VH-VL binders against Netrin-A (NetA). Designs and how they scored, part 35

Target 1, 267 residues: Netrin-A (NetA), of Drosophila melanogaster (Fruit fly) (q24567r46to312)
Amino acid sequence: EPRACIPDFVNAAYDAPVVASSTCGSSGAQRYCEYQDHERSCHTCDMTDPLRSFPARSLTDLNNSNNVTCWRSEPVTGSGDNVTLTLSLGKKFELTYVILQLCPHAPRPDSMVIYKSTDHGLSWQPFQFFSSQCRRLFGRPARQSTGRHNEHEARCSDVTRPLVSRIAFSTLEGRPSSRDLDSSPVLQDWVTATDIRVVFHRLQRPDPQALLSLEAGGATDLASGKYSVPLANGPAGNNIEANLGGDVATSGSGLHYAISDFSVGGR
Below, E stands for the ipSAE of ESMFold2; O stands for the ipSAE of ESMFold2 at other seeds; V2 stands for 0.75 times the mean of E and O plus 0.25 times the DockQ between their complexes.

## First folded at step 17 (VH-VL; framework fv_iluzanebart)

Design z3 (from y1 with heavy chain S104H; at its last read DockQ between E and O 0.75; V2 from the best seeds 0.83)
Fold by ESMFold2, look of step 18:
Structure z3 (fold): chain C 267 residues (1-267), chain A 120 residues (1-120), chain B 107 residues (1-107)
Amino acid sequence: as target 1 above (267 residues)
Amino acid sequence: EVQLVQSGAEVKKPGESLKISCKGSGYSFTNYWIGWVRQMPGKGLEWMGIIYPGNSDTRYSPSFQGQVTISADKSISTAYLQWSSLKASDTAMYFCARRDYPGHYYMDVWGQGTLVTVSS
Amino acid sequence: EIVMTQSPATLSVSPGERATLSCRASQSVSTQLAWFQQKPGQAPRLLIYGASTRATGIPARFSGSGSGTEFTLTISSLQPEDFAVYYCQQYYNWPYTFGQGTKVDIK
């Protein structure tokens, strides 16, 4: 059986085109809010002002702790659409990871789906689910591994358990044939992609101390169907959801998705 | 400049075969999806199918699956739409269109159209 | 497949007036929504992509908005050359689908 040299993995997302369905300030100046040291502070985004713009290209540029650049969505509302990021890698890669690095003080996404395409963005299949409510929202148990008969299936991971500033998906972890990828056509197809699409459904509610800083409009945003409330020391998925049913687009809380890096390990 | 140039109008009888063409120029033909869109007289636009010439990956809209064949010859940068047995209901204008990539996925270049008339 | 529904079927508007065209998707297509203009005997002409971005060379009187399932094309001051049929088309997932079209006629 011939063996080929395996090239080093690179960040296949670096400088790749990325399109966001929502960007703060794209339709005029908007208010957005962050949480720092358990306190809320609010600022203005405006795409016409380069010093206050947070475009999608920030997702795939170089970042470091001294020069963090962010993409920011418009503030989340109860009646708004989900927020989508679409990344074109340009060719087929075998992927080992997809990582979204949160901006400083950003609330964590609670419920989201990573999709992949192998046909240059024509059609899409689920790659990874994340949620504190995997069973309720996606019909899947939260788990870290597969059996051999479902190695090519997307899993759902509970995002409330890790205390980290990033969301990470390892494409091969917990998949039985991963130790011998060269001999597994199933996993070779599984890790292959030309494009990645991320769909954000819900944010996690801010920590309890930050809730004390909410204004009246912020309570309306938190009552919408766009937040999940994780419970400390409890089982995954134990949360309280608002059922407001509102159709009004408001940015009262100013909470939004904020990502500084969208990286994809590929070869 | 990027162009899609389609073959000329056709007048056919029911039961005859037909192959119409869409020639791409000014770009890397094998790296873009090319699709076919039907417009029946006085009606709207409907997707028929799409092909990626680099590997011949071909997809059809459900109502056209098995009704037509889409193919490409990458050596001459040409996509084809093909019927083995035409019906009178195939009378329509047929457009080819290129899908943009990477970044965005909208149809950015259109052919001029090929009128196909099928009548006894 | 994702069904795109346009309304109204025909819109009568006087020159210089505002026209508002609606497009609804049976499920979210995010912002991967395009608007095309078509005149008799011609290929469709791309006006808007990404729900709201004007294509190169498209006059500023054309604007698009919406996300998810509800989309609007607005022509702020109709010109004689704008009387045509307009189609929305989603490109979020294959199969791609068109709306049935809105004909914009002179009132």
Scores: ipSAE 0.855, ipTM 0.933, lowest interface PAE 0.6, mean pLDDT 85
Fold by ESMFold2 at other seeds, look of step 17:
Structure z3 (fold): chain C 267 residues (1-267), chain A 120 residues (1-120), chain B 107 residues (1-107)
Amino acid sequence: as target 1 above (267 residues)
Amino acid sequence: EVQLVQSGAEVKKPGESLKISCKGSGYSFTNYWIGWVRQMPGKGLEWMGIIYPGNSDTRYSPSFQGQVTISADKSISTAYLQWSSLKASDTAMYFCARRDYPGHYYMDVWGQGTLVTVSS
Amino acid sequence: EIVMTQSPATLSVSPGERATLSCRASQSVSTQLAWFQQKPGQAPRLLIYGASTRATGIPARFSGSGSGTEFTLTISSLQPEDFAVYYCQQYYNWPYTFGQGTKVDIK
């Protein structure tokens, strides 16, 4: 995704407090699994072991090619709550982007919402929706741009296209007044935030070959739980649509959310 | 030491006005939400409203909208809860509380409470 | 407005025994839930924040769990000073709301 060049903008999320609703290994050793190249690979997380610990602090620390740190949620189950990240910037910033970098080999999210607060985390409004099923899950069309009358409103984008390791929201892209932000009080208010909250709703289903290796419990969890099938022309071509709510969850597939960087461009 | 110190107990008659106070000390008063919680005799805790003294942004719980006024004077680090015309049903203990920020949003400091008694 | 419902209303427990208190939210509050203890004539005392994190100075016998809409406060070995009313409160979104309270009495 293209970025506007903006002087005086920095990563406002660096070293900012982040609270995660779920962290792998917080209640003892847990198993998490990654699904890559038709294979399932499972590992252990444990908050008492620094070598197998994936805390929320990893989201806003310094990452580089030699020292990638990762936050991982607990494995997702069909009856479990949505996973939430809440970031406090500490003051008002004008934001140009919000980016979530997936950990290497991480399962991909399918449906999620970014919220913002302008009142220091007291109240929250939608900032961006992501889903392969924007209309069904969020009641919104998938849109790339807006007119002047609604350029201050949250849009919904299909994150499953293209296949990337980064989920990115450009706050001004496709908004008519963005080329002259200094002259638009509406867009200035739109980009202003003190806090960001990310709510993960659904993961992308793993590839069909990996599903053949799942235990019966894991298969029923995928069918009834927190997973969405991408559009038919999606990269993986997943053939199973997970049901929303109601069904009995079983021991999970080990799928989870894993993010190495939570970046927010602001001034 | 971060503290919230409330004004003393009040005995009033219906129809009278009242303004009770909550003075913050030991922290930057303008950078934290501070709110008011009612507890009627023998009853639970109810959020009334909350104010950000730095810009006077004020929010009320729906059942208290229009019933009370919350304000602050940042020059003396004091928040206020005010009634223009008290009713007997306003008899309660009133607490002020500070909301932590950044990072977490829980109420981390409480005032000692102000008992308001409204009777003819 | 997010409604917080506590159960039971009253819990009678002998000293040294385990007390389990429940709190339900009408919609997800993630883990942005706090537990408070209140004794007569006193301000509420913060016990747990973030659903499961003990506040500074809170004894280890207090533990919290849950996420989303279902939360539990457990007192593993009840002490005489623990007989009080306990409130859950969500701080996920304004307006913040309390549960109606659970009174823990001596059996």
Scores: ipSAE 0.859, ipTM 0.934, lowest interface PAE 0.6, mean pLDDT 85
ESMFold2, look of step 17: ipSAE 0.850; ipTM 0.929
ESMFold2 (binder alone), look of step 17: mean pLDDT 91; pTM 0.926
ESMFold2 (binder alone), look of step 18: mean pLDDT 91; pTM 0.925
ESMFold2 at other seeds, look of step 18: ipSAE 0.850; ipTM 0.929
ESMFold2, look of step 19: ipSAE 0.855; ipTM 0.931
ESMFold2 (binder alone), look of step 19: mean pLDDT 91; pTM 0.927
ESMFold2 at other seeds, look of step 19: ipSAE 0.857; ipTM 0.932
ESMFold2, fold request of step 23: ipSAE 0.848, 0.854, 0.852; ipTM 0.926, 0.929, 0.928
ESMFold2 (binder alone), fold request of step 23: mean pLDDT 92, 91, 91; pTM 0.930, 0.917, 0.928
ESMFold2 at other seeds, fold request of step 23: ipSAE 0.853, 0.841, 0.852; ipTM 0.927, 0.925, 0.928
ESMFold2, last read: ipSAE 0.846, 0.836, 0.852; ipTM 0.927, 0.919, 0.930
ESMFold2 (binder alone), last read: mean pLDDT 92, 92, 92; pTM 0.931, 0.931, 0.930
ESMFold2 at other seeds, last read: ipSAE 0.845, 0.843, 0.853; ipTM 0.926, 0.927, 0.930

Design z4 (from w5 with heavy chain G103H S104G; at its last look DockQ between E and O 0.73; V2 from the best seeds 0.80)
Fold by ESMFold2 at other seeds, look of step 17:
Formats: C-alpha cells, sequence, structure tokens
Structure z4 (fold): chain C 267 residues (1-267), chain A 120 residues (1-120), chain B 107 residues (1-107)
C-alpha cells in the first residue's frame, strides 16, 4: 500500500538544446561592454577564438566557481531586433522555476518576457513578464493582485534591482491553488511545458557617466535601453569608427545580454 | 534514411471525396509534427495544417480550417489529407513535411508531392 | 498571422553574378526564418535555417542574413542549376507562413 512516488525536481535545462538569435563574435570579432560602478569596461568577442567565445551551449552546461562560462549576445542597437533564447526540454515537465544567472559584471536586462510551449514549440504563450515599465511595454500592471480567476495568467514584475545577479521566476508563487496543486487542473496545466523561450526587449539604462562615450548619430532610446548604431559614412562625412580611445566606443555602445546559466526546475 | 513517401497522383471530379497519404519511415513517427503544404498551379507555397501523431493534436491555417481534414494512423506511420467534397479550386500539388525537434523547429524532410487534379 | 513578403517577384541574373533576395515579416520572427529552393516539378529543398545557417549539403555560395523583420538570401556566384523559385518561411509561431516566392531567371 505505499504511496505513489513523485520524481524529485531537477534542472530540466541541463544539456538541453538551446538556440540564441544572437551571439557575440559570430560574424567576426566584435566589441562588447559591461557596466559596473559608474564605469564601462569593453572587451572583444570572437567565435573563432575559444578563449573569447561565448556560445549558447554555455547556458545549459555545467558551471562552477572556478570556470564560469557565458553566452553573450551581439551588442544591442536601438533599431535592432529583440534577442531570443529558445530552450527545448524535449518532453513535458511540470515547472517550478525558470532562472537566468547573469554573467559577472553583465549589463542587467530591464524588459523581457518568458514564454512557454506545451506543444513542442509549435505555439507559445506568455509565462512571465519583467519590466520597469510593465504598462508601457506590455500593457500589464506591475503588481497584479492574485486570485483564483487569474492564477493561470502571466504577470509582470519589476525585478531590476542593481545588486541582484539573477532573474528568477517562480511558477507557483502567489497563486492560491498552488498549496493543493494535485487538486487544481488549471495550475497543473499552467506549470506544464515542453519548451521555454526568453525574449529580451531592452537593457537597464546605463549610468549617465558611462553613456558619455556613446557615439552620436541616429536615434538613441536611452529610456528603453535600446541604442541606435551610427551610420557609417553618414551625413557628417566623418568616419567615427576610426577613433583611437581604448574604452571609447568604436561604432556603438557595446552593451549586450550575458547569461551564464539558464536553469529550469522541473519534474 | 528519414523519408516521407506520398501516395500517387489523383484525377477526380468536383463533389468526389479524396484521401491522400504521407508515410514516414526511418524515425519515430509519433514524436514529430507532420504538416501539409498546398501549391496551386503556377502559385506559391501555402501552409494548410499540421498534426502531432502521438496525440493527434491538429492545427489548421485559418484559410484551410473546415476545408480539409488532417489525420494520422500511428500504427502504420501515415498522415492523411482528406476532402469530403472536392472543388475545381482544389487542383494543386500537395506536399507533406516533417518538422524537426528538439534541435530545431524548421521543416527538414519533405515528401515528393501528390498532384490532385479536379475537373469535370 | 505573420505575413511574409518577398522581393523582387522575379530576378534576372547572369551566371557568375551575385543574386540578392529579400524577405520581410509583418512582425518580428526573431531568427526563426528558413529559405527554400524549389525547382520545377520538385519538392522544396531547405537551404538556410535560423536565418543564416546553411543546411547540410548546401554550397557555400548560399548565405542568409537578417533577424526580426528583414532577411536576405545571397547567392554569391550564381550557377546555372540555381534557376529556381526561392521561398522564405517563418517558423517562429504557428501558423507558419511562406513568402510569395522570388523566381530567379538565369539570363
Amino acid sequence: as target 1 above (267 residues)
Amino acid sequence: EVQLVQSGAEVKKPGESLKISCKGSGYSFTNYWIGWVRQMPGKGLEWMGIIYPGNSDTRYSPSFQGQVTISADKSISTAYLQWSSLKASDTAMYFCARRDYPHGYYMDVWGQGTLVTVSS
Amino acid sequence: EIVMTQSPATLSVSPGERATLSCRASQSVSSQLAWFQQKPGQAPRLLIYGASTRATGIPARFSGSGSGTEFTLTISSLQPEDFAVYYCQQYYNWPYTFGQGTKVDIK
């Protein structure tokens, strides 16, 4: 007469296939920049050099404190597309969390959406929104009251604290039926997924002092964290990518997304 | 040797029913979406619908909802496209295609096509 | 439904010349964009997936670029066997949709 066993939750993302829409250095050497302590530090990525490559497989590999591995996107532009990570879990899991660990000194995202699929990546629904501007960007209140009528809906939260190095979504937190999940078909469906997609919309606005090195030209949207890349050989007739400074931007801000771990608690 | 092999060409008259097939081999048939694509004479490619044979989850493009029936028989690894009453405008080439998973979501394997001609 | 629009409708190019085909999406499809080649009487053949990754066995003269809403297929040195119709297709969300096609005629 033993009770039915339930599997322990595991990191369902470990070694799972993951695709990034953008990877730093994929089209040749690129400059990327990190922001910290009112300063911007810039470096080079290059997918042909293992010591300077930041591929998507770093998101779901084993990390340890002695050898942190990172995925990095190409630098963000004001007119560029959003950056997307797509993770295939391979089968249905009941999820308890989705966590993105930022790389050391990484620029912090301001606005992003986590989507899920229950049909092996054919169709997608919102799972969680994050933004300092939930209403403006996603049409959602920043702190939605939780009741039984909306406990199966994606919420928007403002988790842009500068001192937090990870972005975490607890799938059941604040949902009334979660304490008795076995008797809630709606929440059982809510936590079920076969795939996770993360869409980054904008970075947190950098410190004004660090922004002084950004090149003028085109439209710059500092409030959204999007930055325009100046046109080469633009109307001014100068070649702005020819500047000499070590930490001065060559043709853009160099700000980007950088994640060391993409983990998904599931069973 | 992943393959999709479609049934042969059909010549039909308006009002007749028709069921064409797409047999998958060399892979686990129930673990992949299989879709149908129409190409009218001299025209481009149009998605019609797609099925997951493992649970028969079936989706249609809006323009084809109610126009055809997509089904599968997993015991013989075969997907079907079916009309209850053909129209002359159904004259076209029909392709089946498999969607890759979990390493990608693109169409990686195509059937050879089935020409359906509907005329009086 | 995401509308895919290709241009030009027809492209006439001499062998050895560079061909450039455009595909525009009505909303972002990220990098979930494929290019297919279709020759008369044949099924479509996958050339590019993920906007820029060549499928197995596709010659290096084919390259893809773009993300979001704007995509390009480039044939760097067009060969006689490249006469065909080329389709882009988004697979970002169901329903999947094709562009209307670009016919590449060899002069």
Scores: ipSAE 0.805, ipTM 0.907, lowest interface PAE 0.8, mean pLDDT 84
Fold by ESMFold2, look of step 17:
Structure z4 (fold): chain C 267 residues (1-267), chain A 120 residues (1-120), chain B 107 residues (1-107)
Amino acid sequence: as target 1 above (267 residues)
Amino acid sequence: EVQLVQSGAEVKKPGESLKISCKGSGYSFTNYWIGWVRQMPGKGLEWMGIIYPGNSDTRYSPSFQGQVTISADKSISTAYLQWSSLKASDTAMYFCARRDYPHGYYMDVWGQGTLVTVSS
Amino acid sequence: EIVMTQSPATLSVSPGERATLSCRASQSVSSQLAWFQQKPGQAPRLLIYGASTRATGIPARFSGSGSGTEFTLTISSLQPEDFAVYYCQQYYNWPYTFGQGTKVDIK
């Protein structure tokens, strides 16, 4: 008589419906910009041109390393709304990870929240917070782990790493009962979801280390005007650049969210 | 074709019980939230509550919690709205509506409405 | 509970002209906003979902815009059959809520 089968974990997001609240080029041709090699580089998106189209379906298709597909939001502003991705898994899964892969040279998110639903998208609860300002933006300490008494709670990770190309949430990392998950109803409920919602609040500021490397060799280059201007601290919202009063800020900066893969490990 | 067909108009007295129905057809009834919306005479639309027939998960808007019962019989693809004791203020048009899933969360199909009149 | 507020309460517009209806949310609902049309004695009819996506069979003169807390429904060339009450509804999180409605009168 066969023993009970336990399904292997798979990418539950593959070919799953995903909706973005904002997509570059949906209201006509738009300019978007990325931060490459210590400079901003700007391009055009347009939904009517397949070669310049960056739809949400790129998040959950199979990417080819030689032909990376991207979703891109419209350029963000200091007064604009947050950008949201909503993924419907279609059934209950026990989740081990949620991963967002950035597009090449994409501006990096600074502050964002992952929510989950267990009721097919009717109601939502926090799953993970990310921010360089966990206390200020989300009222939570930056935490690496938790104790058994609160291992079913969302944490906030204060991770600002301009060199990483992916944003990863491991649902069980740092949770004491995870070593014996089959005996923990609390963590079994914690990892269960039918839908995932990602809300982007702010983009990261430019990498100061990259600017230091430029400035070490670039004092003469500063006089020539060949470098990217350091970005000012942005106001509340989903970007890091806003009107700075009297200064020529990077108005029309073209900064946006760009993700090539939205992966969810589940069973 | 996806349809929601509601039971007919009702005329009742205060204190009486009532159960009105909403029958779904043309789709997998157990896999969609279905809810109830009240419209009092001359007034706007108000959400009352919603049910997922597959597991009977039921949610109410705060002002209707404890005032009505929402249920479903998945064997006949029918959702219900029920009062144990009607009040004159329950006089209204009642609509059922299906929520789309998984491509959206908006109400995509509506019943024709059931007029409930409660008067002595 | 997310409060949806519509303005104006009543809008009088001549046939062929543009009508603009506003809907404001008490907190961000992202783009999870729908617009419904309701004529007397009828069920609501879905016009727009996702703030800006036209439902099947809805004429191109209806368009929606906005995200977050402020949304607009525009009827670009008002027709006589567009006399109705229009409701916005957020579906970002339960409980779902309607605005109080905007009545569009044909002038």
Scores: ipSAE 0.829, ipTM 0.920, lowest interface PAE 0.7, mean pLDDT 83
ESMFold2 (binder alone), look of step 17: mean pLDDT 92; pTM 0.927

Design z5 (from w5 with heavy chain I50F; at its last look DockQ between E and O 0.79; V2 from the best seeds 0.82)
Fold by ESMFold2 at other seeds, look of step 17:
Structure z5 (fold): chain C 267 residues (1-267), chain A 120 residues (1-120), chain B 107 residues (1-107)
Amino acid sequence: as target 1 above (267 residues)
Amino acid sequence: EVQLVQSGAEVKKPGESLKISCKGSGYSFTNYWIGWVRQMPGKGLEWMGFIYPGNSDTRYSPSFQGQVTISADKSISTAYLQWSSLKASDTAMYFCARRDYPGSYYMDVWGQGTLVTVSS
Amino acid sequence: EIVMTQSPATLSVSPGERATLSCRASQSVSSQLAWFQQKPGQAPRLLIYGASTRATGIPARFSGSGSGTEFTLTISSLQPEDFAVYYCQQYYNWPYTFGQGTKVDIK
C-alpha cells in the first residue's frame, strides 16, 4: 500500500527575494506617520540608519512578537504611483494562502490586487482583489463567489470594516471542487504560482478622531484618489474621484503602507 | 564567469534557411529566460521573444509570432533563433540576453550579437 | 503591450554639461524600468535598473529617477565616451518593450 510522497506545506515566502517599488528613506531621511489610539505620531525613516530602516527584506524574514520588523513605503501622495511588492518564490508551488501582516499602528490598505505568475515573473494574472469599492474600482461584485463556473476566477473581497491586523487570501476557500482538489485540474492550475505581485491602490481614510491630528497639509493628500471616502447615503463602499484639482506636492499626511510579514503557504 | 556567446556573422540569400545560436556558460542554463532582440540597420532595439529552457516555454512578441522560431537545447546550454525562409528585411543585428531570476527581472547578461545580412 | 516613448530623439550637449533624457510608459510599469547605453557595433550596456539603481561599475554621473509612467535618465557631467544611443526598457510585464532610443551627440 504505497503512500505517495506529498510535500508538507511551508511558508514559501521565507527568505525569498521581495522587491518594493517604494521604501521609506531610500533617497534620504523622510517623515512618516501612523496612528495609535486615535492620535497621529510621526517619525523619521532613513535607509542609512539601521534603527530607522524599513527595508523590503523585513517582509520575508523571521518575526516574533518581541521584535517585529517592518517594511514601510514612502508616504502616499496624490501625484505618486501605486505601491508594488513583487515576490519571487523561485519555483512552482501550489499555494493555499497569501497573508500580509500589517505593522503595529500601520495605516490600513483599502484597495489592492494580488497577482500571480506561473512563468517565473514574465507574465501576470489577477489572483485576488480587495476593496471597499469592488465594482467601481475593479468592475467586480463584492462577494464570496461559489459554484463551479466561478471557482477558478479571481474574486473581490469588500474590506469595509476589517478589524484584524492582517490581509488574508485563502486560495481555495469557497470553491466547490476544493474538497476534491486531486480531481480538479482547473483548481490545481489555479493554485500554482512561481511569483506573487501585490499592487496597493488606496489606503483607508483614518477614523475621524485621528484626522484631528493631521497637520494643515495632510487634508489635501486625504482628498486624493489614494484614499477611500465613505458614502453617507449611497451604495456600499466609497465614492472617490481619482483626480484632485490643485497641487499636492507640498502637503502630506505621512501615511504609507507598512507590512511586517508577507507569508505564502505552499507545497 | 557568466557568458552568452553567439554564433558568427551570416550572409544569406532570400529564401534560405538559417539558425543562429547563443551558448550560455557559467550558470544553470535551464533556470533563466533567454530572449532575442533584433536591431535593424539604423533602428532601435526590439524584443522578439523568450524561451525558458527548463520546460521549453516559449513566448513571442506579437509582431514576431509566426515569423521566427525560438528553441533551446539544454544538453549543450544553447538557445537558437531560426528562419525557414529569410527575407531581405531580416537583415539586422541579433542579440541574445538572459533575464535575471529570482529577485529581479532585468536583462543582466548579453551576447555579443550576430550580424545577419540577406541580399540577392 | 506597454508602449515606451523616449524624448528627445536627439540631444546635443556640450562636454561637461548635464543631459536629461525622458521615457514615458503608456501605463504604469511601477519601478521596473531599465536604461541601456549602446555604442555602434556593441551590445546594449545596462546602466540603471529598478528605475534608479545603478548597475555594477556604472559611474556616478549616471542617475535615474521616476516611477509609474514617467522616467528620467540624467548624465550630470557629460564625458566624451558618453556619446551613444540610450534606450529605456520596461520589464514589468511581457511583452517587454524598449523605447525608440535617444541619441546623445556631444556638441
Scores: ipSAE 0.817, ipTM 0.914, lowest interface PAE 0.8, mean pLDDT 85
Fold by ESMFold2, look of step 17:
Structure z5 (fold): chain C 267 residues (1-267), chain A 120 residues (1-120), chain B 107 residues (1-107)
Amino acid sequence: as target 1 above (267 residues)
Amino acid sequence: EVQLVQSGAEVKKPGESLKISCKGSGYSFTNYWIGWVRQMPGKGLEWMGFIYPGNSDTRYSPSFQGQVTISADKSISTAYLQWSSLKASDTAMYFCARRDYPGSYYMDVWGQGTLVTVSS
Amino acid sequence: EIVMTQSPATLSVSPGERATLSCRASQSVSSQLAWFQQKPGQAPRLLIYGASTRATGIPARFSGSGSGTEFTLTISSLQPEDFAVYYCQQYYNWPYTFGQGTKVDIK
């Protein structure tokens, strides 16, 4: 007889519960900033105002090209904690991809980890690492070989390339037994998850000239009606780069994580 | 109403076996982790372990691995904590708790506690 | 295991005053941190989850803050019924762990 029907892959994240450890404006109005072509623009987020609200539910709702909805974290600081997204799929799925779509003009993450759970969120294991500094931050080579001895292990990939408009993890890419998944119990277990956790460690470092221009233009930006990041007594930066020795102090850069879609292909 | 109802207090001697129970009601018993917490007299709370009754997946905190057995009978919506040979140091209050899911992972429902006294 | 450390061990405050309880994790637990209240002879009562979200039915005088490794429970105006032991608990990764507790005595 014919094999049983295998369901088509779906976006298992649609309408799934998602929790963010940090959301812009959750503790009152906050300032956040975007950078485009050496130009800085800052805005206000406030969870009490729907027009300035960027809640976690935006990650898994239906987006349309006419009105992209975003989740935004609070601005990151050098002394602050990592930012985490936790998604409960509700049951076991065999996953083919995990994709995070950046919001327009969003600062790009530089270092992050995707974890999975197979036990309904009780315990977690690495699924994919991303960093421009895979060895330094995660102790892993970039583009690690995926021969048969490593095909069930998490890899580290570099996401700083200009062509990356989204952060995408293909669960089976570069894994030799993927061509015959039905005959590979280890890869079947590898792709199985009930929950996904994303931990953002740091944002890409902004252009040093843009940071210097921001410091020089602080009071001027206030006068022009734009938000400003004035010079302060003390260094500031993203949560990984806060202690860069000798760098010009950047107090309240306004950098934050901004994601419009959290998609998980599963069956 | 979601409830966890535990078995009554026990007075035992060292070396005896014991199985205490935690009965869940008002929810789908097989779809939630149920955990056990020990509180020794005058001391804090300690996680002992969890069971997922739907597939009997069972996890123990390291200091309790091999010291107790956690089990469940899904047909009667009941989780169990069991000792094969009690010690005087097992004298404590024992609580069961349900872990919420999906969307959250905190303990949302607690049993009333079972006092176990082990003395010669 | 992630070790949770609470301070102070005991806290004596007058009714109507602000009480501040601290909880420290040995590594980041993100915002997966709960606070429980326990009165003598009773089961723990959930106060706060997600570091800062009040559980259903919890009075507004209880608030939580923090993320990562440092967390605070604040009782803005201590009431006589708030005499209890308070525990923090991480649920970021198994095994889950409690802090050792802070006993709040009302002067």
Scores: ipSAE 0.833, ipTM 0.922, lowest interface PAE 0.7, mean pLDDT 84
ESMFold2 (binder alone), look of step 17: mean pLDDT 91; pTM 0.914

